# VHH binders against Homocysteine S-methyltransferase 2 (SAM4): the designs that were tried, part 2

Target 1, 325 residues: Homocysteine S-methyltransferase 2 (SAM4), of Saccharomyces cerevisiae (q08985)
Amino acid sequence: MARLPLKQFLADNPKKVLVLDGGQGTELENRGIKVANPVWSTIPFISESFWSDESSANRKIVKEMFNDFLNAGAEILMTTTYQTSYKSVSENTPIRTLSEYNNLLNRIVDFSRNCIGEDKYLIGCIGPWGAHICREFTGDYGAEPENIDFYQYFKPQLENFNKNDKLDLIGFETIPNIHELKAILSWDESILSRPFYIGLSVHEHGVLRDGTTMEEIAQVIKDLGDKINPNFSFLGINCVSFNQSPDILESLHQALPNMALLAYPNSGEVYDTEKKIWLPNSDKLNSWDTVVKQYISSGARIIGGCCRTSPKDIQEISAAVKKYT
Below, E stands for the ipSAE of ESMFold2; O stands for the ipSAE of OpenDDE; V2 stands for 0.75 times the mean of E and O plus 0.25 times the DockQ between their complexes.

## First folded at step 1 (VHH)

Design b5 (framework vhh_nb_b201; at its last look DockQ between E and O 0.04; V2 from the best seeds 0.00; counts 0 for: pae E 11.2 > 2, grease 25.8 > 24.2, placed apart)
Fold by ESMFold2-Fast, scan of step 1:
Structure b5 (fold): chain B 325 residues (1-325), chain A 119 residues (1-119)
Amino acid sequence: as target 1 above (325 residues)
Amino acid sequence: QVQLQESGGGLVQAGGSLRLSCAASGSIFSEYAMGWYRQAPGKEREFVATITWGGSTYYADSVKGRFTISRDNAKNTVYLQMNSLKPEDTAVYYCAVRTYSYGDEYDYWGQGTQVTVSS
């Protein structure tokens, strides 16, 4: 194997910060792929022509996206599987069986690995229950969120990723609700057998989307203690406000000073709902240079971008990481 | 530009039924999840039901078994059939469609339709 196991590599290189790729869904949208679909950025992989025809326009676009992030300096990259639960896929595509679903995920992982090569790390990306019901930025899971069977929802994707040796890390993204977080933290090594991280969906004023504070999250983790799955490798924030994200990550660091952290915020662009276009944010107060420096100071070991972050953004993140590590 | 227009609200006695409709402009909305929220005076807006493009449905526990959400993708319309209505169901009901699953919540919201359930 060309690369060392991720946790060993980071332990052997305590100053190393890995550069993550940018926002794949929004980048594919910018490149002409229509991702406004329940399976989001996974949509190009649903077409048989993606797999049978190497001249497929969508296949070329996805390859070029990965290559552009690699050329920008990305060292760890994600599979294109944010809204790719068995439930979402089986209800919104021609795929109807667990066997067909496993074949789709295996092909996506193989494709991603082939694009990035053997020396880069690969994350199996998993979106929250909230993304399936369109609530990952509100955290509103209804009146009785404790009754949601999160394990059954995640189980098919999780069992597939656990078995796939091409993956180095499983990433749970944009978790916006404390009951979903508690569910993931309750799963032992038989359920989560690979290193994993949890990315939190947080308000600009620094609480989880459902109102749970960083101190309350820290208390849940402390209360579990050694019962927590030893594969729990990073905690962080993703798809959060660019300007507010450094202070939010620092709050998490203060609450959990020994936890390895990660951060990948939105670009700072603002969506114009009337024109249906993204506009530059005139209120963007910080550069990637200053934001990355503060992330590293707060204990971040993986830094990248989320919505509307492009290869240019990743290039700037990469430059800042090299400067401050 | 996208607009959502709710209809079907009104006054009904406890135990009665109402059917709400939400018409969305534009044929491209067949790919989006659509849902219903409600807000009573002095309370925050709360989730009621959602339906994915493929027809999967999710309900708040307070309405499970009483309310049914459905959609007509060809008409970009979502419906909420409300049965066994209770005074606690009194609220302004809002239709929403989300066009992006990433970033801040970029929903299109309707103007709302008042539902009043008298005891």
Scores: ipSAE 0.011, ipTM 0.351, lowest interface PAE 9.6, mean pLDDT 85
Fold by ESMFold2, look of step 2:
Structure b5 (fold): chain B 325 residues (1-325), chain A 119 residues (1-119)
Amino acid sequence: as target 1 above (325 residues)
Amino acid sequence: QVQLQESGGGLVQAGGSLRLSCAASGSIFSEYAMGWYRQAPGKEREFVATITWGGSTYYADSVKGRFTISRDNAKNTVYLQMNSLKPEDTAVYYCAVRTYSYGDEYDYWGQGTQVTVSS
């Protein structure tokens, strides 16, 4: 009754689209877990009482979140590790040593697997380098982004996830910068030995947050050709408005027609970082039914939601996937 | 420009009930989560209940089974029905609206309404 390896399952079922969960950080906030800190949605796991107290309110909240996404139709779900880099944890929490950090990650993954059971797929989520400096939505990595040692930043989390057989897929999500993308694509099987995906953080005008076009991204992938790590399983977009996301995903599909894609957009609002308010995006009104249909037509194999998407949104996504596959 | 106005607070005997309301004025997206927090004297502000833009409700353990949050989007109003009140529920109750923002919990807060539960 164990699940098939993810690549085999999708190869054996070429029209299957997996439903992903939604906005975990936002859901935890809505459920009363205070997450405004450098480790974001990881904060409930930092306290030993989460692990030792069977009556922990935070433990119950996180379990209920996973269950609500499962009941909504999620088939692949994420660990709550978007800002759980060794740097973020060791500098901002009592968890200081690599040994303590590995124990934290092991516990989070074990907890997540226990919540979702053995028949669902689990993604080990890794946020971008820019998340630790709050630049994942600008892509501005400073003057010499090509000189950043992305591997050293990711290494502790990545080495832990590579050996954890409770994970089925590693997700580098919300990647906003071409140099970070190139670094991840340069890592061979000795560095990245598990299936992985790259989710791009894309501006509403259809470019990576640092200004790189989808055609330029596709060209980087084409230029690498057979040198790309064979574990690179999906390319996609996340944390973008669902109103703009179908056109963006289609542009990737046109440029890379044989690439398996994924998409998990936000709830469709545009945040004005200068005014600190949400502005409506009135260019096009889409339903989940409409955008999911378009994602499937563009070759998406995993579809879910990002920021502010709830179990109700995932239920609508699940219904649309069933309808169009 | 978002303003939140709480009402319905007051003095009540232990075991009694109160119904709080929070009316929003200005530009509010009805799709955003709205919630209640409370702050007792000398304590940190603590979570009470949330109703999301997706319609899901969540409660602190200390109020579960006694409090019910609901939402009337036509009136842009959130309600908190508070039953079986205890002296420990005495606090200023704040309504909050969360717009999307990494690093922020809630963007808009009401002025608060006092709830006092006497023995």
Scores: ipSAE 0.000, ipTM 0.261, lowest interface PAE 11.2, mean pLDDT 84
Fold by OpenDDE, look of step 2:
Structure b5 (fold): chain B 325 residues (1-325), chain A 119 residues (1-119)
Amino acid sequence: as target 1 above (325 residues)
Amino acid sequence: QVQLQESGGGLVQAGGSLRLSCAASGSIFSEYAMGWYRQAPGKEREFVATITWGGSTYYADSVKGRFTISRDNAKNTVYLQMNSLKPEDTAVYYCAVRTYSYGDEYDYWGQGTQVTVSS
């Protein structure tokens, strides 16, 4: 009944590709939870009524979201903690102490685990430093990004997640800046003691949002050599253009052929500003079937969806994964 | 239709001040991040300032200490107070609003307002 450690599972099954969930924020929003707030999809968990009332509407919504992704074929899922840094939470919610913050994270992880069951894998989701200032898509951290104390920003959430055995993987999502990447990669096992991955925020032009090339990123990793944290498990791309994502991932694969990769792109939908709805992108060049096949060929071990992807998208991803593995 | 309308631009001497306004219409943006960008002739559009959902502000290094971004949620308006203006601040200034943080930088852009700083 108990799942194998993720690393062992993947080692024992070298052809296995895990299906990741999709756009949690999108699903919550569609189901009536306003995620456009400083703590994004963490917002339902901020209310004490979520925990004190078993009949809470938001509680049901979150549970149903997880269920729908599970039913779609997701095998590894995320906590809704993208914008749940201590800084963001303490500045924008009634939670003001580290103790209260830890309690919040523990509750979220517990709830998430209960929703997905013991046989599925759970990712502790961590957004980038730039997320709290809306820079995850620009990578512009100012003139002196090297002087930013990234560790202090991540420390409260990271320490909590490191201690939580209900998590299988820590996910640094949507990293848009090379200095932030370097900072994360500089942390040894005393700081980052749980398996983790890094998702890169990559522009349509195939470069990190700050302008850094995939080759440069690869060189940073190569230069670390044996000094790299042994818990560094995956590198990949998330919240990126659907159309460009295969080529971007392939470029990483070429530069780092032994690195296990992951990919969860956006759906490719476009927002209609007049109708205030998301529409299918008429410029979508490929099917999930085609894209997933390409990801697998590029060494992806985890494939899912990011913004505006739905359980239906995950179904298609799951079908494709089964077809090609 | 949701629109952003910038105002307050003009000609000013070096060392002078201007206050830009951006009014949003067609929707409520009180809970969204708002920002300012600028584009000088022959240059790429560059970030100037952002104010987030929680009211946090962030500035380009080139304008820190000189510019202040603020917002009036009741008016769906973002402001840019520009002090100690320099000739290099000359550009078309654009207002932007992020209604959904995932997938793209900003969802809405204004038409821009010209700021010219003379030496």
Scores: ipSAE 0.017, ipTM 0.341, lowest interface PAE 7.6, mean pLDDT 89
ESMFold2 (binder alone), look of step 2: mean pLDDT 82; pTM 0.828

Design b6 (framework vhh_nb_b201)
Fold by ESMFold2-Fast, scan of step 1:
Structure b6 (fold): chain B 325 residues (1-325), chain A 122 residues (1-122)
Amino acid sequence: as target 1 above (325 residues)
Amino acid sequence: QVQLQESGGGLVQAGGSLRLSCAASGRTFSDYAMGWYRQAPGKEREFVATITSGGDTYYADSVKGRFTISRDNAKNTVYLQMNSLKPEDTAVYYCAAGYMYESGSRYEYDYWGQGTQVTVSS
């Protein structure tokens, strides 16, 4: 049988915290898929052999990744569509038409749903325009960010996801610029008809990548008040520093005490530039147990991992969620 | 802290070849991933090619088989060899440098050059 609608389930279970999956792009790369491409983790789905060849190695790898996150305790998972705007796909793949693009997105959603089953929640993942221009970590949208037509950029992916009943939630990830945040918050129910969340891209010192403070973000939300789309369900932080993330989420909670929050930080791994490898984080005081406990205290309703987070990380998050809820 | 300077742009006939260079100064070059991006008139900046600090290369589908990125760490220089040029390759080409950070869509670039104009005539 079908799962309960997400907002109803969370309203009926006010202390429930959902465990989100880990970093799909980095996990697929660890499994041998080359994802350093403008369409990022969507790259294996572009090849026709993914769909037509029963012996496709990439298809088996993606299935195994989903299964490993489910076995680790994930309850809500993402489609593999972070860098999958119509603009990115049509400029960097053989796909040239809206019909072909819609077919690609529909097949990716179907594949994700088939991997996770009917009992789990599914997020339609949407990356920022900043990711398309390689500015998601600076928030630098140029001299005239107010002239950027964010709606036209997001529109093909939004229209597809709005129609797809296999999706429970739309997730806007790593939003690094206040003008893009304001644009998303301005869209009414005709544009965003499904529950959605906004994940912010923030510096280690706790401001949005473009320098906007959490206080300024809270003021934008407060000023909009009842004009905000009622489908706006969560605000949070993602792909943020592991060690700094609890304090950043708490600052957001203090600024917006009635807002449901989410958090999924990067792993605590540190890149060794000399050896060109990722080194594990062994800091037990800033372990998943400690971080998850602090997230729950700040009002987080969805907790997971972003870049370099593996099924083992999700297993530790799941254990901590069960321990503290 | 790192300064990037592109060179080698110019006017070339369709079917021709051009080699762009990007000289880096400042901090240690070999620690950075290096990339090329381009911006055509009336369009946004788009990815062309990346070479990691370890030497792995990645290309946009529109340039695969035609363009080759390479680096010379002793000279603190990255190159883009462009073959079989088409009028649609006309753009300002930008060099970029940064640490590989696999958090989002691709490598993060902290430093950008001023750009060099490439014009491909029919």
Scores: ipSAE 0.006, ipTM 0.288, lowest interface PAE 9.1, mean pLDDT 85

Design b7 (framework vhh_nb_b201)
Fold by ESMFold2-Fast, scan of step 1:
Structure b7 (fold): chain B 325 residues (1-325), chain A 119 residues (1-119)
Amino acid sequence: as target 1 above (325 residues)
Amino acid sequence: QVQLQESGGGLVQAGGSLRLSCAASGSTFSYYAMGWYRQAPGKEREFVATIDSGGSTYYADSVKGRFTISRDNAKNTVYLQMNSLKPEDTAVYYCAKEVWSGTYYEDYWGQGTQVTVSS
């Protein structure tokens, strides 16, 4: 049976918290796929053999990753499209035309939908402009970030995802800079016609990577008021410190008490932007049980994992969600 | 996907015991619910027992009190301890991975291990 529209389902089930999948890029890397590429986790989809040869090793690996997250309890999952802007794809792969790019995105969405079935929700995942320049964990967009044409950068992927009825939600992930956030919030229903969320990239001290506070972000949202696209459905934090994330989400909740929130933190590891590696964190003070309980208390409606989270992490999140809802 | 390999079957006299093992390979399985099913000659496969990722167990009425399902997540292995075996327990026993979609059902089956209980 077909699923209910996401917003209707959550309105009809006000205590429901959806379990999101884990970190696809890092999980595929752990499974042997070489994702050290400007298109990141999208790399296996670039080869035509992925599509034409059902015995493709990469095809099997990606399908098994989706199945493992489903079996862990994921109810809403992402397309594998974090660094899949037209600019990134056309500069770093054999794909050169908008038509070829649209075909790639359509095929990835079809593949994801086929893996998860019709009863699960599907997010069209979009990484930030900052991911293109390797600044999603610093928020440093240069001297004149207000002059960046974010719309032009996002436009090809946005137009594709807006037209694709297999997607339930568009997810802007790891947004690290206030000017990019303001740009997304300024786009009307003609630009963003599907429900969408914004996941913020924040420091452990609870500020956006560029130094903007949660209170300042809340004020931007309040100031826009009725001008905000009514499809703006969730605000949250992702790829953030595991241990500090509950307090950060609570800060958003206090500043925006009526906003539906989401959270999917890292496994506790931190990305070193200079060396471009993930560093282990042995100082986990909280369990998923504790963190999920706190997220739910702060109004989270979607909870999952980001970088370095595995099906085992999602299983623990799923168990905690069932326990506290 | 996952590969499941059952072992521990054999011939046993009524009232005896056997311990079945199911080794999972291809990925970490601590997040799956795992089950045991059986198929007697000329019959459909039937449920025997399941254990979820948190350790909660569920049994068919016909085996409750006689069989115990357990798991060792460090070894990616699920076990079925079968006590007080009856001739009616004669079947090929299959390990299965359960899908967590709000309902438990078999997603993958092992090759099976034969259990024969003599009267």
Scores: ipSAE 0.000, ipTM 0.089, lowest interface PAE 23.2, mean pLDDT 83

Design b8 (framework vhh_nb_b201)
Fold by ESMFold2-Fast, scan of step 1:
Structure b8 (fold): chain B 325 residues (1-325), chain A 121 residues (1-121)
Amino acid sequence: as target 1 above (325 residues)
Amino acid sequence: QVQLQESGGGLVQAGGSLRLSCAASGSIFSSYWMGWYRQAPGKEREFVATITSDYSTYYADSVKGRFTISRDNAKNTVYLQMNSLKPEDTAVYYCAARPYYTSDLTEYDYWGQGTQVTVSS
């Protein structure tokens, strides 16, 4: 069945929590796709054989990933487009023109929609300018971050996603710097005509990567007031520490009690830099059940996973959402 | 399965130049983002420079215009050319590599052992 428009669905169901998919890039890597490329998880779509050959191994893997997240309970899923800015694509792939770029994005969105069907919501995923410069976890945008032309960087991807009726929501992920946040919040309905959210890249101490506090972010939003694009639908945190994330989301809720929130943290696996392996989460007190319960208490409306989260993680998130809603 | 080995460190006078090299072992080096970090005694490890697989470069403000990062994919090597060196550039310099995936734990997944750079006044 055709889904209700997301904005209408959220208004009609004020206590509904949507289950988001897991970490697509790390899941594709786990399934044998080499994502070691500046376009990251988008790499399988760059090959023409993905599109022309129904027996393509990469095509089967991506389709199986979407199906496994759906079977786990995902209700809203992302396009595989975190590092798919025009700049990243044109500098790191054979694609050199806006026409070729728009064709790539349209095909990825079509593929994602075909995988998930018409009853699930689809997010057009957009990574930050910081991810392009390898600073999404430091927030260090140099001496004059206010002079960065964020709009021109985002424009090709935004114009494409804004026109695509197969998308329900635009998701800006891992935003680590206040000037980038202010830029996105300054864009009116002519630039962002679809519901959108902003996922913040936050330090484990509960501040934005650049040192901006949740209170300062809240003040920026309050100062804009009625000038904010009415399509701004969620604020939240993503690709953040599993163990620290409930307290961080609660801090955001306290600062902005009327704002719909979202959260999708990393799996809780710890990367051992000396052994160069992922170690399992050994904290038995912090389970998905505990974390999801706390997220819902803080006003989260979309809950999922980021890096190293698998269909099994999404199944646990889905079970917890059903238990606490 | 990436190992990094730095070379080219040493003692140099203020205003001098030094070129660091980092040799990487691995089959997919061309797809990695390569970087340089440094750590002075009693200070936090700080970012110096990054070069992407497409040769795009990014620098810390403190070194911009003085340092140049470059790579040779055929040799699996990344370089840091350091010009107009200052005593404040004295640090252990670390080569770092990442296969470009997002992580909240580290900005870089693979690290070298470091090479000492000492700039005399």
Scores: ipSAE 0.000, ipTM 0.242, lowest interface PAE 13.3, mean pLDDT 85

